# VH-VL binders against q9h9l3, part 1

Every score and structure here is a prediction.

Target 1, 176 residues: q9h9l3
Amino acid sequence: PRKMVAIDCEMVGTGPKGHVSSLARCSIVNYNGDVLYDEYILPPCHIVDYRTRWSGIRKQHMVNATPFKIARGQILKILTGKIVVGHAIHNDFKALQYFHPKSLTRDTSHIPPLNRKADCPENATMSLKHLTKKLLNRDIQVGKSGHSSVEDAQATMELYKLVEVEWEEHLARNPP
Positions, changes and structure headers below are counted from each chain's first letter, unless a header gives other numbers; antibody chains are not in Kabat numbers.
F, E and O are the ipSAE of ESMFold2-Fast, ESMFold2 and OpenDDE, as the mean of both directions, binder to target and target to binder. V2 is 0.75 times the mean of E and O plus 0.25 times the DockQ between their complexes.
Where letters were taken out, [cut] stands.

## First folded at step 1 (VH-VL)

Design fd1 (framework fv_fezakinumab)
Fold by OpenDDE, second read of step 2:
Structure fd1 (fold): chain C 176 residues (1-176), chain A 122 residues (1-122), chain B 111 residues (1-111)
Amino acid sequence: as target 1 above (176 residues)
Amino acid sequence: QVQLVQSGAEVKKPGASVKVSCKASGYTFTNYYMHWVRQAPGQGLEWVGWIDPNSGGTFYAQKFRGRVTMTRDTSISTAYMELSRLRSDDTAVYYCARSFYGSGSWYPFDLWGRGTLVTVSS
Amino acid sequence: QAVLTQPPSVSGAPGQRVTISCTGSSSNIGADYDVHWYQQLPGTAPKLLIYGDSNRPSGVPDRFSGSKSGTSASLAITGLQAEDEADYYCQSYDESLSGYVFGGGTQLTVL
């Protein structure tokens, strides 16, 4: 049995007009929701748009932020060999410029049994906020100060745990 | 320049299908969800659905499920919306619009195409 | 018929302040989903005007402002100008419908 972790990243806008999404915070939690990693990360390029309303990232958070290359190494070390759970996790991996093996990846935005439990179309992509409310009766991403990547990672893990047995069996029969 | 270029106006008969295209340029196509919104003449905006260009995943408004199909070709940064079994009340300007998609937020549509007029008439 | 309710029309004279309301429910605005606003000039595509309840994109004058409270949101325009004549739409997410929803739109006339 492999260890399981959940990841959530916050991104800021860099490049022309801030259209490039760059990693600015990463949170990783274990199966029990304990925080294994939670750091502000300094992008290699100038930040044009902090996207604070959603990211929660402000200029002050970048003062002592961990340089991207260092943070990436730290994060990859944690993820290596583990089953990584995330929501729309391709965005997180893209921001990390890292792609975890598909066989060890669990994307809660693409798990039909999870959607079924939430009375959503199985082939639909639902938001983490929506699924969390429907299945855990919990409100996340509340307020105007931006998201908490720790909270989001924890919610993601809890959602996955609802369908873990069924989904792992499915994947065993149908490896990606 | 960051922009969405849509295909030209269409005229269709009731019962037919229409496929509208939306080509993205100036940004990474797969980093943003592509939405489709329509507007009947003199009416308001109506959300049709979205596609994740990265995965091809889709989500349609309940009203259009079973009748709309959204696809994409990442090689040419183009999204498509096909609407079948057309009715007269499908006559509208159809817009593509992008949004960022994070872990849980429903982001705004910060870039719009100029729209494609689809006219359904017998 | 729209999930979010807007007044069909508002009007004001140049220099005046006008407000456009957007009334939702506990399943959308009341559930603390973001409200976005769009401006649609005659014969053009909508343009993002306000995002995340009260934020202005680059290029949007500060005379445009958004707010949200309870199950309702509001767009305020101060120093009304002739060029502001347009249709305005609020937008949010509805968890009961599991999708984006728009207001019915408000036509703003500058007298």
Scores: ipSAE 0.077, ipTM 0.727, lowest interface PAE 3.3, mean pLDDT 92
Fold by ESMFold2-Fast, scan of step 1:
Structure fd1 (fold): chain C 176 residues (1-176), chain A 122 residues (1-122), chain B 111 residues (1-111)
Amino acid sequence: as target 1 above (176 residues)
Amino acid sequence: QVQLVQSGAEVKKPGASVKVSCKASGYTFTNYYMHWVRQAPGQGLEWVGWIDPNSGGTFYAQKFRGRVTMTRDTSISTAYMELSRLRSDDTAVYYCARSFYGSGSWYPFDLWGRGTLVTVSS
Amino acid sequence: QAVLTQPPSVSGAPGQRVTISCTGSSSNIGADYDVHWYQQLPGTAPKLLIYGDSNRPSGVPDRFSGSKSGTSASLAITGLQAEDEADYYCQSYDESLSGYVFGGGTQLTVL
């Protein structure tokens, strides 16, 4: 059994017209859903668009936010050598400017058995909100004030645990 | 500047294949999904599918499965859509458009190419 | 056939208010997926007009506003101007189809 964590990041828009996606919050939870890391993160570039509808981030959150370089170092120390679970996790890794080994990465947006349990097409990318409602009978990402990355990371870990035995067995027979 | 530049108009016969290109510039190509949307003359918008330029992963609308293939070349920031076994009702303007993709979020198409007219006629 | 239902046309005189409806179902708008709106001027590509139900991109006048309730969304245009004459499309995500869906489009005629 290896150590496993789940991650969810929130991004804000930087660069021309806010078109660059920059890390502005990261939450990491352990196997049981306990928070290991949850910090607002200050991008090195000027924030043009807070994307508050989805990110939940406002100007006030940036006042005491951890600078990107420092936050990245802290986050990577937590992720290194662990199985990392996320939903559409490649976006999180891009925002972190980080490559995590595929053999230790679990993306709940691309696990066919999970979609099967939710009565969804196996090759479809289903939203975290939908999978969580269908399989865990819980509503997440409620309202228009933005998402909680802690809530999303916790839901992601619980979703993975539903297929963990089956999927780990599949990966052992079919290494990525 | 941030833009999507598409290949020029194509005229094809029924049964042929067409491959449309979409070159991205002014942003990091691999940070956004690339969508394809078509519009038949005088008709509405119809979503064809998407490709994740980072992974190469694709998902196609049910109507187009078995006929459409989406690919990309990250070295030149270009996405491609190939539609095979063309029919006259495939005549349409084909647009590429980008979106963010994140945990549980379905972002709008905030940047569009100018479109490529594909005419399928006998 | 479009998955989201819009009226095929709407008209108004300069200075008036028009509203364009977008009706979905429990698998899209009713499941609280965001609604986005696009404006398509004659001979051009669609342009993002409203995103995330009610937000405006930079450069879109506050005359344009969006709202969402239950299984339906609405685009309101106040102080109607001649240059608003265009086709308007709503868009959401459908979890049963696992894909983006569009409304059939509404042609706005400025009288």
Scores: ipSAE 0.199, ipTM 0.756, lowest interface PAE 4.3, mean pLDDT 89

Design ua3 (framework fv_unasnemab)
Fold by ESMFold2-Fast, scan of step 1:
Structure ua3 (fold): chain C 176 residues (1-176), chain A 125 residues (1-125), chain B 107 residues (1-107)
Amino acid sequence: as target 1 above (176 residues)
Amino acid sequence: EVQLVESGGGLVQPGRSLRLSCTASGFTFGDYAMDWVRQAPGKGLEWVAEIRSKAYGGTTYYAESVKGRFTISRDDSKSIVYLQMNSLRTEDTALYYCTRDLSSGWYEGDAFDIWGKGTTVTVSS
Amino acid sequence: DIQMTQSPSSVSASVGDRVTITCRASQSISSYLNWYQQKPGKAPKLLIYAASSLQSGVPSRFSGSGSGTDFTLTISSLQPEDFASYFCQQSYSTPLTFGGGTKVEME
């Protein structure tokens, strides 16, 4: 199997006033955009706020969802040793309670050449929705029923491919 | 510029040993898997051995024909990959190329994107 | 071990021709297939990786396609510098294996 994947996670609110972000869905796609993993995940703590407008998660998705501990093991088995692409990926790794090596991490929210292609300031943090519309002429995260983590992971991989050669050359010369 | 320079080849008698070296420059050597590929005179390419980067466990792999006789190793501080060849046979006669492998976490999949000029090994009595 | 069967072993062509080279794996290798070009007395050069990804600096007239067991390298309009030998290589599992090569020579 290939050594590069893209990930996108959805979180729900747990803890006091729903302020803690807990993993509730994870999607992982390969280089070509094929789905390797896509599961609803049951947090170990009581869900206070489904954050449905952003997460797309509803109470019915939690019925028979994979428990966090089991899902985490499955996900980490896929990510370990691979280049992992994401957008604002620190949030995904935090929800997974996982450290991925910086040398194997690609964050499309922090790649100056990608912003340059989108006619955006190189140092700005642009949303996935904006970059996808500008560079791929595609609308993602549309409507009020929440985001699709599969759609987001696929868009993220496709965005990275636009700058892959240039950015990998930069990283080889300027290791993190 | 990115370069790989092989050395250590020569004429050697069957049953003896030879050590090949490959010095890398122009890139972060420790981040890449490195391979040895050989080509017998007038024939095709044959993969010999691979050593993964430290991030991928530093594991080594060998073609069945050389397993137990050849050892691949690396010195990341010097940017050198080695191929120690013991119990040499006439069938080991070939031009030996050092290659950089994209498999070590830079790109998707394995591919030999940088090659040296090769060093010639002739095993003859 | 995965065996790579490459065809044809040689092809005679003229500048401007479309040249197609085929590679067949003895078992499914997904898209883990690379293509290399080698000129006499020189080291091989990577053309295509992951079955269809063009290596940086390689002219767009080269393209790769296929998945599973059947793969193709196409040169859409042969140029004088393209007369060379071409090799496929699977990167799915060790031992890594190459096809027997295809020599593209002038007609």
Scores: ipSAE 0.000, ipTM 0.460, lowest interface PAE 18.6, mean pLDDT 86

## First folded at step 3 (VH-VL; framework fv_fezakinumab)

Design k10
Fold by ESMFold2-Fast, scan of step 3:
Structure k10 (fold): chain C 176 residues (1-176), chain A 122 residues (1-122), chain B 111 residues (1-111)
Amino acid sequence: as target 1 above (176 residues)
Amino acid sequence: QVQLVQSGAEVKKPGASVKVSCKASGYTFTNYYMHWVRQAPGQGLEWVGWIDPDSGGTFYAQKFRGRVTMTRDTSISTAYMELSRLRSDDTAVYYCARSFYGSGSWYPFDLWGRGTLVTVSS
Amino acid sequence: QAVLTQPPSVSGAPGQRVTISCTGSSSNIGADYDVHWYQQLPGTAPKLLIYGDSNRPSGVPDRFSGSKSGTSASLAITGLQAEDEADYYCQSYDESLSGYVFGGGTQLTVL
């Protein structure tokens, strides 16, 4: 069977007025929630807006951060051939400038049974914070120092595990 | 130039439909959700809903469900909002506005169109 | 229908400080959803002024600051200038409505 990992990335603003989203941190956890990768990543372009309220990224984190090209290579070695779970994961893949096969991708923001368990509209895109509170009775992304991508990746894996059996069965019968 | 350019003013009769466009330029259209917000004359801002230009997925405020449809055309970086069964109290300026990483992340609307005045009168 | 409550108007003289309140409830600001502020000059589209409770976008002067406590948020404008005359809107997310919500708006008059 294929191995499964969960990913969460943090992005900062680069380019004119900070409107371009560039990768600045990536966390990857295994099925049990153990950390496989967690590094600050230096964008190749000047950072205009750290977006610290959400990203948790500060100037101090960039001093010894792994350059984007090197970090990307490390991350892709971990993701290749595995089932990758994320929340609004298309944003993570865009920041990584990476294509992951749809058949091996699981996006917890687009799993109708998960929304149904949370008493939310099946076709709505609910935040990770909301789903985690409703289904796991746990508060994530608390405080003013920004989000922890490790915490987010761990929560995302736990949310997927709630629907894993039924969703994998659905995907086997309805391949993407 | 990073901007959102909206279609021109519309005058419609009650019961008709209106379709407003919002053309994005200067950024990657599929990397941001597109929101629609309206403002009746002399009144405040009211959120209508969003579309994810990448997936085509949408979410509408309960008040507008059944009457609003949001679509996009990625080949011309343009989002559309169609409002049907128009009433006189739908008279408003309709704005498009973008947000980072989708509405579910509750990011701010950091870029706005200039607005499209829709007047519903007999 | 404004879900967040703002005073309809505030006034100040040049060089003074004004504050604009934004009062929510347990389903929005009280649930720790971020508060954003927009400035709307007469006849123009709203512009992002403050995001994530207290952060300024590039180009916004230090004279503008935001804060949040409990179920309420506040926008402070120091060193008030004539060009600050505008409508100001707060915005948050409401989990009961599953959508973005705005305050009713506050008209700032510079005397």
Scores: ipSAE 0.007, ipTM 0.578, lowest interface PAE 9.4, mean pLDDT 88

Design k11
Fold by ESMFold2-Fast, scan of step 3:
Structure k11 (fold): chain C 176 residues (1-176), chain A 122 residues (1-122), chain B 111 residues (1-111)
Amino acid sequence: as target 1 above (176 residues)
Amino acid sequence: QVQLVQSGAEVKKPGASVKVSCKASGYTFTDYYMHWVRQAPGQGLEWVGWIDPNSGGTFYAQKFRGRVTMTRDTSISTAYMELSRLRSDDTAVYYCARSFYGSGSWYPFDLWGRGTLVTVSS
Amino acid sequence: QAVLTQPPSVSGAPGQRVTISCTGSSSNIGADYDVHWYQQLPGTAPKLLIYGDSNRPSGVPDRFSGSKSGTSASLAITGLQAEDEADYYCQSYDESLSGYVFGGGTQLTVL
C-alpha cells in the first residue's frame, strides 16, 4: 500500500488589508500520528494580520522561522508520491504553491460517509473541531490562543481512518 | 483593490427568477468560500448559503432549499446566485461576502459586496 | 425571528460606554462556536468589526471590544462617538441548522 500522511497548515494575512493568505506554519504526521515535520515558516511578504486567534502565530515565531522557499522544498519532498490527507486541503496546497495529484489527495471536509457517521448533512462542510468531537469524542482547538497544526493533522488522520476502507473502495470504483 | 463587485438592481414580477452576480478581484477566487446574505428593507441580515469556488460544492439554508441555486465561473472569478419562484417577501438587498476556509472554526465574512437590490412587485 | 437575540436598540452619550448583548443557545454560542460582530452604517454594506469573539481587524479602534461567556456574547464600545451610530449584528454558527446565524441587530443611537 502507498504511504499516507496528514498535513495541516497555518496561514497569516499578507497583501492589501491582510486579504492574501500566506503560509506561516506546517505540520505533517504519519499514519500513526507521529510528527514528520513541524516548522514555523517566514512568508516572503510583509505580515499585515497574524490571525492569531486561529493560527496561533505571533511575531516572536517569525524570528527563527524557516524561509518559505526552503520550507516548501522540505515539505514537497515529504508529500511527493504519498497519499496526503487534510481538511479543506486545497487551501494548504494553495499556500504551498503546489499541485498534488487528485488521485493521491483525501479531503476530510468533502467525504460524504464521514459526515453521515457524524449525523451531519452529506453535502455540508463541517469543521474539523465538530467532526472530531462527534466521532472521536475529543476536543481540539481549545482556547483562544490559536490552533495547534500538529493536533489538527493528528485529528485529521484519525478521522480519515474511520472511513478509509469505504472511501478507498469508492475511489477505486470512481477514479478522480 | 481587493473587492467584490455585484450586478445592478433588478425589478421582477412574482413567480419570476433573478440571477445576481458577484465578481471578485485582487485575491485568489478559489481560496475563499463565497456566501450570499440578504436584508429586507428595514430588517436584519439573513444567511442564504455558500459556494466553494474551488469544487463548485454548495450548501443552502433550509429556508431557501429548492428555490436557490449558486454557481461560479472560475475563468472570470464570478459567483452567481439564482432565486426562483420569487415572492414579494423576497424583496431585499442581496450581498455576496467571502469567508476563509480551513481546518479551524467557522470564519467571519471579512469582505462584502455593496449589495444588489431585488424588488419583487406586482 | 432571528436565531441569536440582540436588544433592538441601545443609546448612550458621547464619551460613555455601551454594551450590546447577543444571546444564543447550546447549538451555537453554547457549543463554543466563534462570535463575530459587524457594523452597518446607513445605506452601506456590513463591515467586519470583531472576529473570533474578541479580536479586532486592522483599522478598528481599541474602543471596540468583544467577549463571550456560556451561551452569550457582548460587544462593548467605550468613549462613544457620534460616528458610532449604526446597526450592529452578531454572527455565529449553529450545528443543528448546519449554517451561519445572525442576531436580529441592534440600532445604536448616540444622544
Scores: ipSAE 0.044, ipTM 0.681, lowest interface PAE 6.4, mean pLDDT 89

Design k7
Fold by ESMFold2-Fast, scan of step 3:
Structure k7 (fold): chain C 176 residues (1-176), chain A 122 residues (1-122), chain B 111 residues (1-111)
Amino acid sequence: as target 1 above (176 residues)
Amino acid sequence: QVQLVQSGAEVKKPGASVKVSCKASGYTFTNYYMHWVRQAPGQGLEWVGWIDPNSGGTFYAQKFRGRVTMTRDTSISTAYMELSRLRSDDTAVYYCARSFYGKGSWYPFDLWGRGTLVTVSS
Amino acid sequence: QAVLTQPPSVSGAPGQRVTISCTGSSSNIGADYDVHWYQQLPGTAPKLLIYGDSNRPSGVPDRFSGSKSGTSASLAITGLQAEDEADYYCQSYDESLSGYVFGGGTQLTVL
């Protein structure tokens, strides 16, 4: 059932000195980790810095990329009415120029029970790479050629599943 | 245009608190995390912590937990760092700096304020 | 004490090459966290010089380069110029401390 999805976006630098973050790839997976969406996305502004070390985006990916307005419409159709899981997910929503309801948003960078399981301070924002290594014994974002947003979305969903029952009960008693 | 402007120098007595401000301009304040870094005279850089201006969420280095509080006001694109129970060894230049936060990568501090000198003396 | 180890000073003449080392451990550089480098000119705030081990921000000359191997990183400056006289800091993330860490800094003197 597609009531819950996980999302991960990659951004490139646009604007003066590449200081503006613009959406360049988005991946969405379902509860089981199956890919629902994965597209390279062409920003409306000129790309100054591909940030390839982290984004994995190169000039070749932009040739047949989906224009931002079209991609955004497709993505929002998938997210609307669903519980959306992400890591530091406000960055993804900002890149999408979208506000998802707080009651339907799950941010694995701000779930205290998840940090406790990883032997980390309760209110710390830990990286997805660190949590995945500690809790799933899996290395993601390996190498210097950039990250896979599919891999990151899948890892994010698996991390959420470790605390899902506990956290959903907490949210029911303490609505955001 | 793209800049971080910090409040002016402060002189405090031991035991007091200090609150330093950092005003962002030329970019979307809520799209970047704001870090605080200090540098004692003649010494190196020491990371204090960060705040996410969008959520207000914070994380502090172990050394400063219990004494530091970071806040922000999105209506004026300003971040604050308050350090309490000041000691003479808290005398330092305090910098704000922004970073983009990635999903498993720790991004660099690509924009820095000019620093605020905090002197703790009796 | 700084978590990452740098030599306290390095010196060179104009036109020469200097290298600044940054030594970490298995909980930071050795865990494959990125290394960033900052240049601090006298009386100024630090400026990002190298990010993600070896990348240059817009406006940084190609005579500055970074590398990383194992638990260590290096900053190389070729064609040394008088305006390079500054303090240089490496930075990474440490998973055991759950935070950013800096090297102790290296003062570069241009002869």
Scores: ipSAE 0.092, ipTM 0.703, lowest interface PAE 4.9, mean pLDDT 89

Design k8
Fold by ESMFold2-Fast, scan of step 3:
Structure k8 (fold): chain C 176 residues (1-176), chain A 122 residues (1-122), chain B 111 residues (1-111)
Amino acid sequence: as target 1 above (176 residues)
Amino acid sequence: QVQLVQSGAEVKKPGASVKVSCKASGYTFTNYYMHWVRQAPGQGLEWVGWIDPNSGGTFYAQKFRGRVTMTRDTSISTAYMELSRLRSDDTAVYYCARSFYGRGSWYPFDLWGRGTLVTVSS
Amino acid sequence: QAVLTQPPSVSGAPGQRVTISCTGSSSNIGADYDVHWYQQLPGTAPKLLIYGDSNRPSGVPDRFSGSKSGTSASLAITGLQAEDEADYYCQSYDESLSGYVFGGGTQLTVL
């Protein structure tokens, strides 16, 4: 089987009135939840809105942040050829300006058996916080200082592991 | 200009269906959930459901399951809400509103359409 | 019926302070879901007034503030002005309903 990692990114607002979402942090963990990558990333455009309430990003984090082009190269080297797990992962790939093969992508916001275990409609897109509370009995994204992308990546991997055997068998029979 | 433009007022008979549109402009349509919220005359706000424009995935409030269908067309950045088997108490202004596509803290509805009045009468 | 409880009306004179309460339960506000507040002027769509319990969007004056404690949230308006006359709605998320919930709304009359 291919190696598996989980990813979570934080975005800040750039462009007019901060309407553009730009990558500002990326965390990648392995199957066991160990951190493989966790860096603050400097967008190529001026940051208009740090979105700190959710992102946890502050101006101080940008001082030694890795420039986007360099960080992107590092991240893609980790992701290429691996099964990548995320929650609403298309947002992360969009922020990375990256296309990852659908056959190697696992989105915990779009896995029907996972929603079924949480007593949610199979095709609904549920929040990571909700699924983690229902299925792992754990509170994440607590408080007012923004989210930890490491915590979110770890929770995402643990959620996937609950349905991994069933879902991998489904995908083998029904290739995307 | 960042805005949501909704279709015009509708008058329907009981038992009919209505389909309201909401066209987004000025932002990346697929980066935000699109919600539908209704408000009966003189009453409060009632959440109907959401659609994820990127995946097409939907979630509806329990009260509306079986009668509401939400869809979108990403080529024209437009979301739709269809409500079937209309009753007189479905008379309301129907709003579309966006929330950031994110994880955790349930994001606010930071941009609203101006509303579409749907009147259900004989 | 609304899931979050607000007083149906509040009133005050220009320059005064009013507070609008929003009472929830352990499945919504008590579960640490954010509370957002919306202002609705007559004949208009709601406008985001306060998000994430206490944050103001650009263009909202600091006379408006939000707070949250336990299962309840409050919107405070100081230095009341005639243009503040509107309906105010609180909003949160409810994990048992798996959906967004609104308060019943509070009509503010500036006397």
Scores: ipSAE 0.006, ipTM 0.592, lowest interface PAE 9.7, mean pLDDT 88

